# Ledger of designs, part 201: VHH binders against o75319

Target 1, 181 residues: o75319
Amino acid sequence: GNHIPERWKDYLPVGQRMPGTRFIAFKVPLQKSFEKKLAPEECFSPLDLFNKIREQNEELGLIIDLTYTQRYYKPEDLPETVPYLKIFTVGHQVPDDETIFKFKHAVNGFLKENKDNDKLIGVHCTHGLNRTGYLICRYLIDVEGVRPDDAIELFNRCRGHCLERQNYIEDLQNGPIRKNW
Key: E = the ipSAE of ESMFold2; O = the ipSAE of OpenDDE; V2 = 0.75 times the mean of E and O plus 0.25 times the DockQ between their complexes.

## First folded at step 13 (VHH; framework vhh_4orz_3)

Design no6 (at its last look DockQ between E and O 0.90; V2 from the best seeds 0.79)
Fold by OpenDDE, look of step 13:
Structure no6 (fold): chain B 181 residues (1-181), chain A 120 residues (1-120)
Amino acid sequence: as target 1 above (181 residues)
Amino acid sequence: EVQLVESGGGLVQAGGSLRLFCAASGFTFSSYAMAWLRQAPGKRREWVAFITSAGRTYYADSVKDRFTISRDNAKNTVSLQMNSLKPEDTAIYFCAARDWPTLYGSYDYWGQGTQVTVSS
């Protein structure tokens, strides 16, 4: 269906590049069929995403979609030059080890192949906050050795919203390091 | 054999300038991010400046707008221009290389360091 996700309007469409990383977080863009249910200023389409990224003088090199549905937009709505990766991620619960591994693998693969540019890894779930923030922070903590509090602070500052889910925060701060391949 | 050799350190008065150089050999320099780190007596080593293989730069807040990191891939060198030096900038400065385009994480190669002393 074309139901606007709950609280979707409450979040900034696009965050900022996380300094020292290649990450940028954003909320899910919505395809044209959703526009009739939105005020013009509330609309955020795949096209709008790319426009906003350009306004920041940045370029997307990869989009990682963490939503657990395919109803929001189609990969065909994206430029062919930007690869799209779907990682179905259940909301409200800490992502499982497989999901974490898939994310880490995708990120590392991108970084390995894109050392010669500054293109961004765009990551989103529904709101581009909890699942998105968790996995980005999990990567920074597990792979790059960043302190959990520093990772969380960096993400929150750049996204313009703070991680909300206590179970995610607790797992990042006190949970075990997940296996790296 | 991988080598990172720092030079340009020395004694300078507060408000003065120094330019550090690091000459790299033994690896594909252009593919590596480069960094300057420093360690003052009794303090932990801290990163100062970072430059990706693509040329994006990052600076610690304490040196921002005073220090400039640059690289010359043709010469396999990385430089640190240090202006408006302060006594608190006194430290051993290390050149380091990272085969990754991000700021965070460990470095693969290290120089021996060069002493920078800023007098009041």
Scores: ipSAE 0.859, ipTM 0.917, lowest interface PAE 0.5, mean pLDDT 96
Fold by ESMFold2, look of step 13:
Structure no6 (fold): chain B 181 residues (1-181), chain A 120 residues (1-120)
Amino acid sequence: as target 1 above (181 residues)
Amino acid sequence: EVQLVESGGGLVQAGGSLRLFCAASGFTFSSYAMAWLRQAPGKRREWVAFITSAGRTYYADSVKDRFTISRDNAKNTVSLQMNSLKPEDTAIYFCAARDWPTLYGSYDYWGQGTQVTVSS
């Protein structure tokens, strides 16, 4: 059903813009039907997302949704002026090369078309942490040449939570560089 | 032909100020991100300041609050105002450009550099 995702309340709703990049990470926003199970201060709707981004003096230009489901909110709950892209990303294992390529392609396309503005790419999975952090770090390492430990530190600091899954951390630190993607 | 030509370098006493300029030609300046980097004697080239085509700025920690990068798209120039200069700021300063809006990564075009020397 429309049950609150496990541990979703434990995570800060929205991180900070990652300096030197166009990324901001957040947990999945929840449509109004979920709010019956939430205290007012726990609510984090699509509207709350955009309000929090505006409070940081930022603007979203793309949302990349890494979840496997559409039950949390509908794209129609977003302003019509913000593009939305779903990339189904399996949890618990390192994303395959096709998923990594799709993410890199979407990011590069956005950056190419948005050189003359300062809009952000919002990325989320359910908690905005493990899958989100992995793909953002994979991009920074492979495409922008950032050292693995620096990418992880930047993500952790700006998200406000540390990456948790050891297999993701090990692949980022010790796995192959995928420069040709 | 793409050209980046730095100017404004020189000798200055510690605590003083200098303003560097970089004149750009041969590309659509307003769509490029611009940067200043520096290379001190015996050291590797280091990033100093970065400005996107949209005007967002980033600074290395060592120069934050002392240096200001700015751009003038009408004149195709980027500048670096350097205040409260220290001897450790002594270096050749390079202007660089890239056709990408993010900080990390390589640059497409480089100037030949201008010397800044800060004495006691």
Scores: ipSAE 0.642, ipTM 0.852, lowest interface PAE 1.2, mean pLDDT 92
ESMFold2 (binder alone), look of step 13: mean pLDDT 86; pTM 0.874

Design no7 (at its last look DockQ between E and O 0.93; V2 from the best seeds 0.82)
Fold by ESMFold2, look of step 13:
Structure no7 (fold): chain B 181 residues (1-181), chain A 120 residues (1-120)
Amino acid sequence: as target 1 above (181 residues)
Amino acid sequence: EVQLVESGGGLVQAGGSLRLFCAASGFTFSSYSMAWLRQAPGKRREWVAFITSAGRTYYADSVKDRFTISRDNAKNTVSLQMNSLKPEDTAIYFCAAKDWPTLYGSYDYWGQGTQVTVSS
């Protein structure tokens, strides 16, 4: 039930807005029931997420949750009503074309509807790193034409942690550009 | 019908300043992102400054802290204040627009450019 995800404490809670984009990445927030197992400085709740975003003078306009489970938090636990989309993404493997398409479709839809504001798309998996970084970078490469190494560098710098999965990194650097719907 | 018209270019001594203007017509200016790009002799076109419809700005490292992009949605203009000019800033400067709120990617509309020449 309330077990802290492995290595979750090792990651910064929230990254920085990725310049030139509408993305911000973070690790999964944990509802209050998990806090019994955490020191106060280790806590990162849904409320903490929104407070940290506001401290950066930013606002979330969409959350894309790449996990399958709702055991960490539920959308109802968010302190504000924000559009929320779950896209199950299998770990340890390069996401399939359907998952990539769903992510691109969600991002493009958000950008179309939010041209006149500056709201961010928050993206997370469990740690906010490998699956999150892969899909953000895949979008930047395929849709916005960013060179693979530049996309990876931008994500790593703004997240505050480097992508770890070699198969993800190799696919981003050397794989084909995916322009399919 | 869409038109982007740059003005304000010219010859300036190193260390001097210029202000470029871009007048836009034929599209809903307030919903577009605007950019300045430049092309020096023998070089590829590079972005210089970018501003979203919401007013967030980005700058290339080579011009950061010297150039300022701004927009006036009431007048349908974008401007580029260029201070502390250097000979390497010599280029044709282009105004560009896109109906997308992010820095990267292609632009929908382009101006014809205005020459900026910075002499020693």
Scores: ipSAE 0.728, ipTM 0.876, lowest interface PAE 0.8, mean pLDDT 92
Fold by OpenDDE, look of step 13:
Structure no7 (fold): chain B 181 residues (1-181), chain A 120 residues (1-120)
Amino acid sequence: as target 1 above (181 residues)
Amino acid sequence: EVQLVESGGGLVQAGGSLRLFCAASGFTFSSYSMAWLRQAPGKRREWVAFITSAGRTYYADSVKDRFTISRDNAKNTVSLQMNSLKPEDTAIYFCAAKDWPTLYGSYDYWGQGTQVTVSS
């Protein structure tokens, strides 16, 4: 169906580049079929995503979709020049080791292949906050050795919203390091 | 053999300027991000400036708008232009290289450092 996700309207469409990283977080863009249920100013389509990124003088090099559904938009709605990766990620639960590994692997693969440019890794779940924030922070902590509180603060500041799920925050702050490749 | 050799350090009065150089050899310089770090007596080593392989720059808040990092891939050098120097900028400055385009994490190679002393 084309039901607007709960609380989707409450979140900024697109965050800012996380300084020192290639990450940018955003909420899920919605395909055209959702527009009839939204006010014009509430609309956020795949096209709008790219326009907003361009307005920041940035360019997307990869989109990682963490939603657990495919009903929001189609990969065909994206430019062919920007690869799309789906990682089905269950909400509300701390992502499992496999999910974390997939994310880390994708990020590292991108960084390895894109050292010669400054393109961004766009990451989103439904709201572009909890699952998105957790996995980005998990990467910064596990792979780049960033202090958990610093990672969380950096993400929150750049996304314009704070991580909400206590289990995610607790796991980032006190949980074990997850396996890297 | 990998080498990073710093130069350009010395004694300067407050408000003065210095330009540090780092000459790199033994690795594919253009593929590496470069950084300047510094360590003052009794203090921890701190990040000062960073430049990615693609040329994006980052600066510590303490040096922002005063220091400029640049690189010359043809010469395998990274430079740090330091203007409006302050006594608190006194430290050993290190050049470091990272085979990764991110600010965070460890560096792969280090220079021996060059002393910068700013007198009041």
Scores: ipSAE 0.836, ipTM 0.912, lowest interface PAE 0.5, mean pLDDT 96
ESMFold2 (binder alone), look of step 13: mean pLDDT 88; pTM 0.884

Design no8 (at its last look DockQ between E and O 0.82; V2 from the best seeds 0.79)
Fold by ESMFold2, look of step 13:
Structure no8 (fold): chain B 181 residues (1-181), chain A 120 residues (1-120)
Amino acid sequence: as target 1 above (181 residues)
Amino acid sequence: EVQLVESGGGLVQAGGSLRLFCAASGFTFSSYAMAWLRQAPGKRREWVAFITSAGRTYYADSVKDRFTISRDNAKNTVSLQMNSLKPEDTAIYFCAAKDWPTLFGSYDYWGQGTQVTVSS
């Protein structure tokens, strides 16, 4: 089905690069088949994503898709030069340690391979907010040593929306550091 | 043997300018991110400016628009132009390097530091 995800229209399509990192967050792009239910100004396709990134004078080098479904767009809708990685992440629960490890591994692999350029890691879930914000912040806290409140503030400001799920926020602020498997 | 050697420190009057240099050797300079950090008397070391191997720069809020980090990969140097200096900028300034493209986290190599003193 091509039903627009609940409240998807309420979120800014693309955030801003998070200073000091290689992250940019966005809501899930929707392939053309969804546009029948959208006004032209509401559309946010894979092509629109790349245009908006270019408008910021940035370039994507990896897309990490955290959604638990594959119905929103096809990886083939992306330029072949941009790697795509799906990490199935269950919503409304704090991601488990296996999911956190996969995310950290993907980010570290990208950073290792892209030291000599300035390309970004694009991260999205459905709304580009709760799961996306949690995993980005978890990476910054556990791997980069950023204080939880500083990571959350940075994400919120750059995404343009505050993290909403309280259990995610509480786990980031008070939960254990996940050093690694 | 990896070495980072800072120079250009000294005494300067408030409102003045100073340019620091860091000469690097013993590693592939062009692949490393470089930073300046400083430590004032009785305070913790804090980052000041950061430049990736690709040339993207970041600055601490306290020095934004007054300091400029730059690198010369042909000469294996990184520099810090410091304008509109304030007494609060008084510190030992350290050059640091890491083989990672992000601001946060630890550095692999450190210089011994150069003193900057800004008089009122």
Scores: ipSAE 0.744, ipTM 0.880, lowest interface PAE 0.8, mean pLDDT 92
Fold by OpenDDE, look of step 15:
Structure no8 (fold): chain B 181 residues (1-181), chain A 120 residues (1-120)
Amino acid sequence: as target 1 above (181 residues)
Amino acid sequence: EVQLVESGGGLVQAGGSLRLFCAASGFTFSSYAMAWLRQAPGKRREWVAFITSAGRTYYADSVKDRFTISRDNAKNTVSLQMNSLKPEDTAIYFCAAKDWPTLFGSYDYWGQGTQVTVSS
């Protein structure tokens, strides 16, 4: 269906590059069919995403979609030059090891192949906050050795919203490191 | 054999300037991110400046707008221009290399360091 996700309007469409990383988080862009249910200033399409990224003098090199549905937009709505990766990620629960691994693998692969540029890894779930924040922080903690609180603070600051889910925060702060292979 | 050799350190008065250099050899320099770190007496080593292989730069808040990191891939060198130096900038400065485009994490190679002393 074309129902606007709950609270979707409450979140900034696009965050900022996380300094020192290639990550940028954003809420899910919505395809044209959703526009009739939105005020013009509330609209955020795939095209709007790229425009906002350009306004920041950045460029997307990869989009990782963590939503658990395909109803929001189609990969065909994206430029052909930007790879799209879907990782179906269930909301409200800590992502499982397989999901974490898939995310890490995708990020590592991108970084290995894109050392010669500054292109961003765009990550989004529905709101671009909890699932997105968890997986980005999980990567920084497990792979980059960042302190959990530093990772969370960095993400929150750059996204413009704070992680909300206590189970995600608790897992990041006190949970075990997940295998990177 | 991998080598990172720092130079350009020395004694300078507060408000003065120094330019550090690091010459790299033994690895594919252009594919590595480079960084300057420093360690003052009795303090932990701290990150100062970082430059990705693609040329994006990052700075610690304490040196932002005063220090400039740059690299020359043709010469396999990384430099740190240090302006408006302060006594608190006194430290051994290390050049480090990382085969990864991100700021965080460990470095693969280290120089021996060069002493920078800023007098009040």
Scores: ipSAE 0.878, ipTM 0.926, lowest interface PAE 0.5, mean pLDDT 96
ESMFold2 (binder alone), look of step 13: mean pLDDT 87; pTM 0.880
OpenDDE, look of step 13: ipSAE 0.873; ipTM 0.924
ESMFold2, look of step 15: ipSAE 0.680; ipTM 0.835
ESMFold2 (binder alone), look of step 15: mean pLDDT 87; pTM 0.876

Design no9 (at its last look DockQ between E and O 0.85; V2 from the best seeds 0.79)
Fold by ESMFold2, look of step 13:
Structure no9 (fold): chain B 181 residues (1-181), chain A 120 residues (1-120)
Amino acid sequence: as target 1 above (181 residues)
Amino acid sequence: EVQLVESGGGLVQAGGSLRLFCAASGFTFSSYAMAWLRQAPGKRREWVAFITSAGRTYYADSVKDRFTISRDNAKNTVSLQMNSLKPEDTAIYFCAAKDWPMLYGSYDYWGQGTQVTVSS
């Protein structure tokens, strides 16, 4: 159904561009059918997402949707044509190596094709926090060589919320580097 | 053959200004991100300023508001305007380039470096 995801209202809709990267994180936008259960100030639609990105003087070039469901919005209902990729990512567990690889492949492919512009990769799960933060940080650590604590701090600051799930944090800080190819 | 050649280094008194230049050749300059890094004796090389091919700039906290990175795609040059110089800015300054839009990670090409010495 059209149930509002638990704790979804507690999170800022859209973060800020992570400096030195092409990433911006946000919570899942909710299509109009969900708005019956939301106060006007709580709404965050696909249109609202794009408006908020424009307000930051940024442009989305890719949306990576990490949710394990398709009920929140449809890519066809986005207000602009932008590449969209769904990577089903199981919650509560550290993402497996295949999921991490798919994310890295998608990001690297985008960056190769978008070297000459400044477009952003928008990444979201349900809350735009734990799965989103994990995969962005994993990419920065493994591919870009960022120290784990620096990646986590950068994500937390730009998202406006701290990573919450301790198994994710532990894996980022002390877990193995994952392959990039 | 790719070349990055720095110039404009020298001795400057504290509080003064200096402008570094980096002339690039042997690659498509407009598609590369460019950076300035520096290395003081006994210290690790640290990034100072970064500019993407699209013109977005980033600065290390230690130089923010004092240094300005710029690029001129018509001349294939990157410059670093350094104002309010401090003795702590004394270092060899390197120009670097990469065919990748992100600040982090390694660089593909490096210049030979130019010495900047700021006297107290």
Scores: ipSAE 0.701, ipTM 0.867, lowest interface PAE 1.0, mean pLDDT 92
Fold by OpenDDE, look of step 13:
Structure no9 (fold): chain B 181 residues (1-181), chain A 120 residues (1-120)
Amino acid sequence: as target 1 above (181 residues)
Amino acid sequence: EVQLVESGGGLVQAGGSLRLFCAASGFTFSSYAMAWLRQAPGKRREWVAFITSAGRTYYADSVKDRFTISRDNAKNTVSLQMNSLKPEDTAIYFCAAKDWPMLYGSYDYWGQGTQVTVSS
């Protein structure tokens, strides 16, 4: 169906580049069929995503979709020049090791192939906050050695919203490092 | 053999300027991000400026708008223009190289460092 996700309207569409990284977080864009249920100013389509990124003088090089459904938009709605990766990620639960590994692998692969540019890794779940924030922070902590609190603060500041799920925060702060290979 | 050789350090009065240079050899310079880090006596090493292989720059808050990092891939050099120097900028400054295009984490190669002393 084309039901607007709960609380979707409450979140900024697109965050800012996380300084020193290639990450940017955003909420899920919605395909045209959702527009009839939204006010014009609430609409956020795949096209709007790219326009907003451009307004920041940035360019997307990869989109990682962490939603657990395919009903929000189609990969065909994206430019062919921007690869799309789906990682089905269950909400509310700390992502499992396989999910974490898939994310890390995708990020590492992108970075290896894109050292000569500044293109962004766009990451989103439904709200572009909890699952998105966890996995980005997990990467920064596990791979880049960033202090958990610093990673969380950096993400929150750049996304414009704070991680909400206590189990995610607790796992980032006190949980074990996950394997990187 | 990989080498990073810093130069340009010295004694300068507060408010003065210095330009540090780092000459790199032994690796594909253009593919690496470069950074300047510094370590003052009794303090931890801290990053000062970072420049990606693509040319994007980042600065520590303490040096923002005073320092400028730049690179010349044709000459395999990275520079740090330091203006409006303060006594608290006194430290050994290190040039470092990183194959990974991220500010955070470890660096692959290090120079020996150059002393910068700012007198009050």
Scores: ipSAE 0.849, ipTM 0.914, lowest interface PAE 0.5, mean pLDDT 96
ESMFold2 (binder alone), look of step 13: mean pLDDT 86; pTM 0.874

## First folded at step 14 (VHH)

Design ie1 (framework vhh_4orz_3)
Fold by ESMFold2-Fast, scan of step 14:
Structure ie1 (fold): chain B 181 residues (1-181), chain A 120 residues (1-120)
Amino acid sequence: as target 1 above (181 residues)
Amino acid sequence: EVQLVESGGGLVQAGGSLRLFCAASGFDFSDYSMAWLRQAPGKRREWVALITSGGYTSYADSVKDRFTISRDNAKNTVSLQMNSLKPEDTAIYFCARYSDDDIGHPFDYWGQGTQVTVSS
């Protein structure tokens, strides 16, 4: 598996921390075997991810991987000090209630265990946009009471790219609130 | 070159069962999530089942609890067990490689398909 996703190179590797939250979004890191297909300036390995986070004076405390694949990198490619959580989500579809609940539970658990530090929750899918933006915004709307348009605007600004899939945007703006039960 | 070859389709009566097979070659099968999709005449192609390299599965609501996807990484095969078949399951069934690309196309290769016809 060394097929690089379409338009993966078009997206900024790592966004900025979303102010007032512990979230930072990024595109999927690609393990060493993909580097033969990439120019040096296009590389974004797990190591590159941590270097870019550090350059922003931030520290990761959790990575949530939303991809429906394990071919891009392995958990063992990450520093042992950072917990890794896999939540399999199918692209192009709004995540189901069970998936939304798993995401909310993981975020709430992290925040409870990390109230005495400022470590970030890193969230990614393949491009760090649609599944990633949906679940972060869904959390902000349902749990934090943020207005849908404000959550979307905050994500878009901090990620540096706008949510692209209309079905995800429509659900965030007009869909029901999913209680974290 | 990537090749996916489906087999096992046929004619079956409502309430019956069929098992479809897909033989994959030309790539590292164990690295990729795999899927079964279907297309009825005049309809859009839709996915019905997905399986990750490690065996995690997902199903479309229309086939949940009736269809089971499985794989054998040693033999480069993915299978679909179809139970309690209904006339609306009539379609050409395609095996596909899942790219996990949610900007572009979610499937980057699929086979020629195998016809399933369910009579009432």
Scores: ipSAE 0.788, ipTM 0.893, lowest interface PAE 0.9, mean pLDDT 92

Design ie10 (framework vhh_4orz_3)
Fold by ESMFold2-Fast, scan of step 14:
Structure ie10 (fold): chain B 181 residues (1-181), chain A 120 residues (1-120)
Amino acid sequence: as target 1 above (181 residues)
Amino acid sequence: EVQLVESGGGLVQAGGSLRLFCAASGFTFSDYGMAWLRQAPGKRREWVALITSGGYTSYADSVKDRFTISRDNAKNTVSLQMNSLKPEDTAIYFCARYSDDDIGHPFDYWGQGTQVTVSS
């Protein structure tokens, strides 16, 4: 299936680096087989992702793929020099503690290994919004001690779109801090 | 056109087992995740099991360790093995294609459902 995800075209391909962090969020890149269903200005391949990151004078050091599918692109479509991590995350429900722990552990490991550079952690789900925004904000709240409202505002501003799932927002604002990193 | 056809439902006593089948057609089956959802009388439809194209599985807490989802990409079939059935598992069970969309519709195509009744 070459079906474009519903509403995928409605979202900006790549956000901006979140100031004070190593995070950048984007929507899922689509491999070349999807391009016949897209106008040239709508294309967002893995190559397009790296070109857009470079246009911002940034460099990716890790991609974390939160989608619950492997149909949009293959790890082999990415430059060999950029590590790829798949964390299968079910949409529309708040990620479980095991998933949150895996995300925190991956981020902490990257930061320790990359103290001597300024490379970014690229995070995406299908739209680069709800699962992506939740896990980034959860990290900032639980590990970095950021206030929930501040984390959400920072993500929304830098992504260029607001978190849409109310259950995700409510968990970030009112849920317990998970000391599982 | 996309079609999903469920089978295998029926009446079973508490503690028993049933295996549900879903035959898919009209799309490249191996490119999509598949799901089983259920709707009990007077309740909201809820998902119980998900499987990715590559076979990674996820389960709702209520069915974990009792239900097993599997797929056969060569036959375009997804199955749900239900063990240690309880009266509260009584529901219409639906096969669905998972779109991986947490903005709008997480499931974009559904079957008609198959009735599972568990007596006490």
Scores: ipSAE 0.537, ipTM 0.785, lowest interface PAE 1.8, mean pLDDT 91

Design ie11 (framework vhh_4orz_3)
Fold by ESMFold2-Fast, scan of step 14:
Structure ie11 (fold): chain B 181 residues (1-181), chain A 120 residues (1-120)
Amino acid sequence: as target 1 above (181 residues)
Amino acid sequence: EVQLVESGGGLVQAGGSLRLFCAASGFTFSDYSMAWLRQAPGKRREWVALVTSGGYTSYADSVKDRFTISRDNAKNTVSLQMNSLKPEDTAIYFCARYSDDDIGHPFDYWGQGTQVTVSS
């Protein structure tokens, strides 16, 4: 099926790069089969994603897909030059430690291998908000020592939309730091 | 149009096993992740297991290591193997299609459910 995710149209396709980091967040791109249900200005395909990133004078070096589905687009719809990583992450609940550790490992590996360029880590779930914002903020808090409220504010400002799930926000503000090494 | 039909529920003693089945129709089954949820008397529905089209699985802590979700894309079926059943597993079990939506409804279609009763 080609059912559009609920409220997907309500969200900005791509946020701004988060200053001081390599992160950029966006909502899930939808392959061509979804476009018959969309007006031209609502379309956001994998190609549209790369065009919007280039319009910001940025370049993607990695895409991390947090959706718990493969129906929205296929990895082969992406340029072969950009690595794609799938981390199946269940929505609505705070991501488990295994998921958090996989995300941290992927980010750390990318940064080590890309210290000589300025390429970005693109992160998305279905809306590019809750799972995406949680994992990016969790990384900033646990690995980079950013204060929780500062991480959340930075994500909200750059994404152009605020994290909406209160359980995610509460875990970031008051939950334990996930030690992974 | 979209239909999910559960079967396999029944009465079982604590420590026993049951296997639930769900037959799906009316959509491209292999495009969607599938779920089992349950609802005990007087409680909210909660998810217990999820499986992606490719077979990646996730479980609620309460059922981890006891329940196994699996699917057959050729037959449009998803099943739940329940082992080491406890009285607190007593519930109506629902098959659901997972929308992957963490803003709206996470499940967009449900079956009617199948009753599982675990006696002490």
Scores: ipSAE 0.778, ipTM 0.890, lowest interface PAE 0.9, mean pLDDT 92

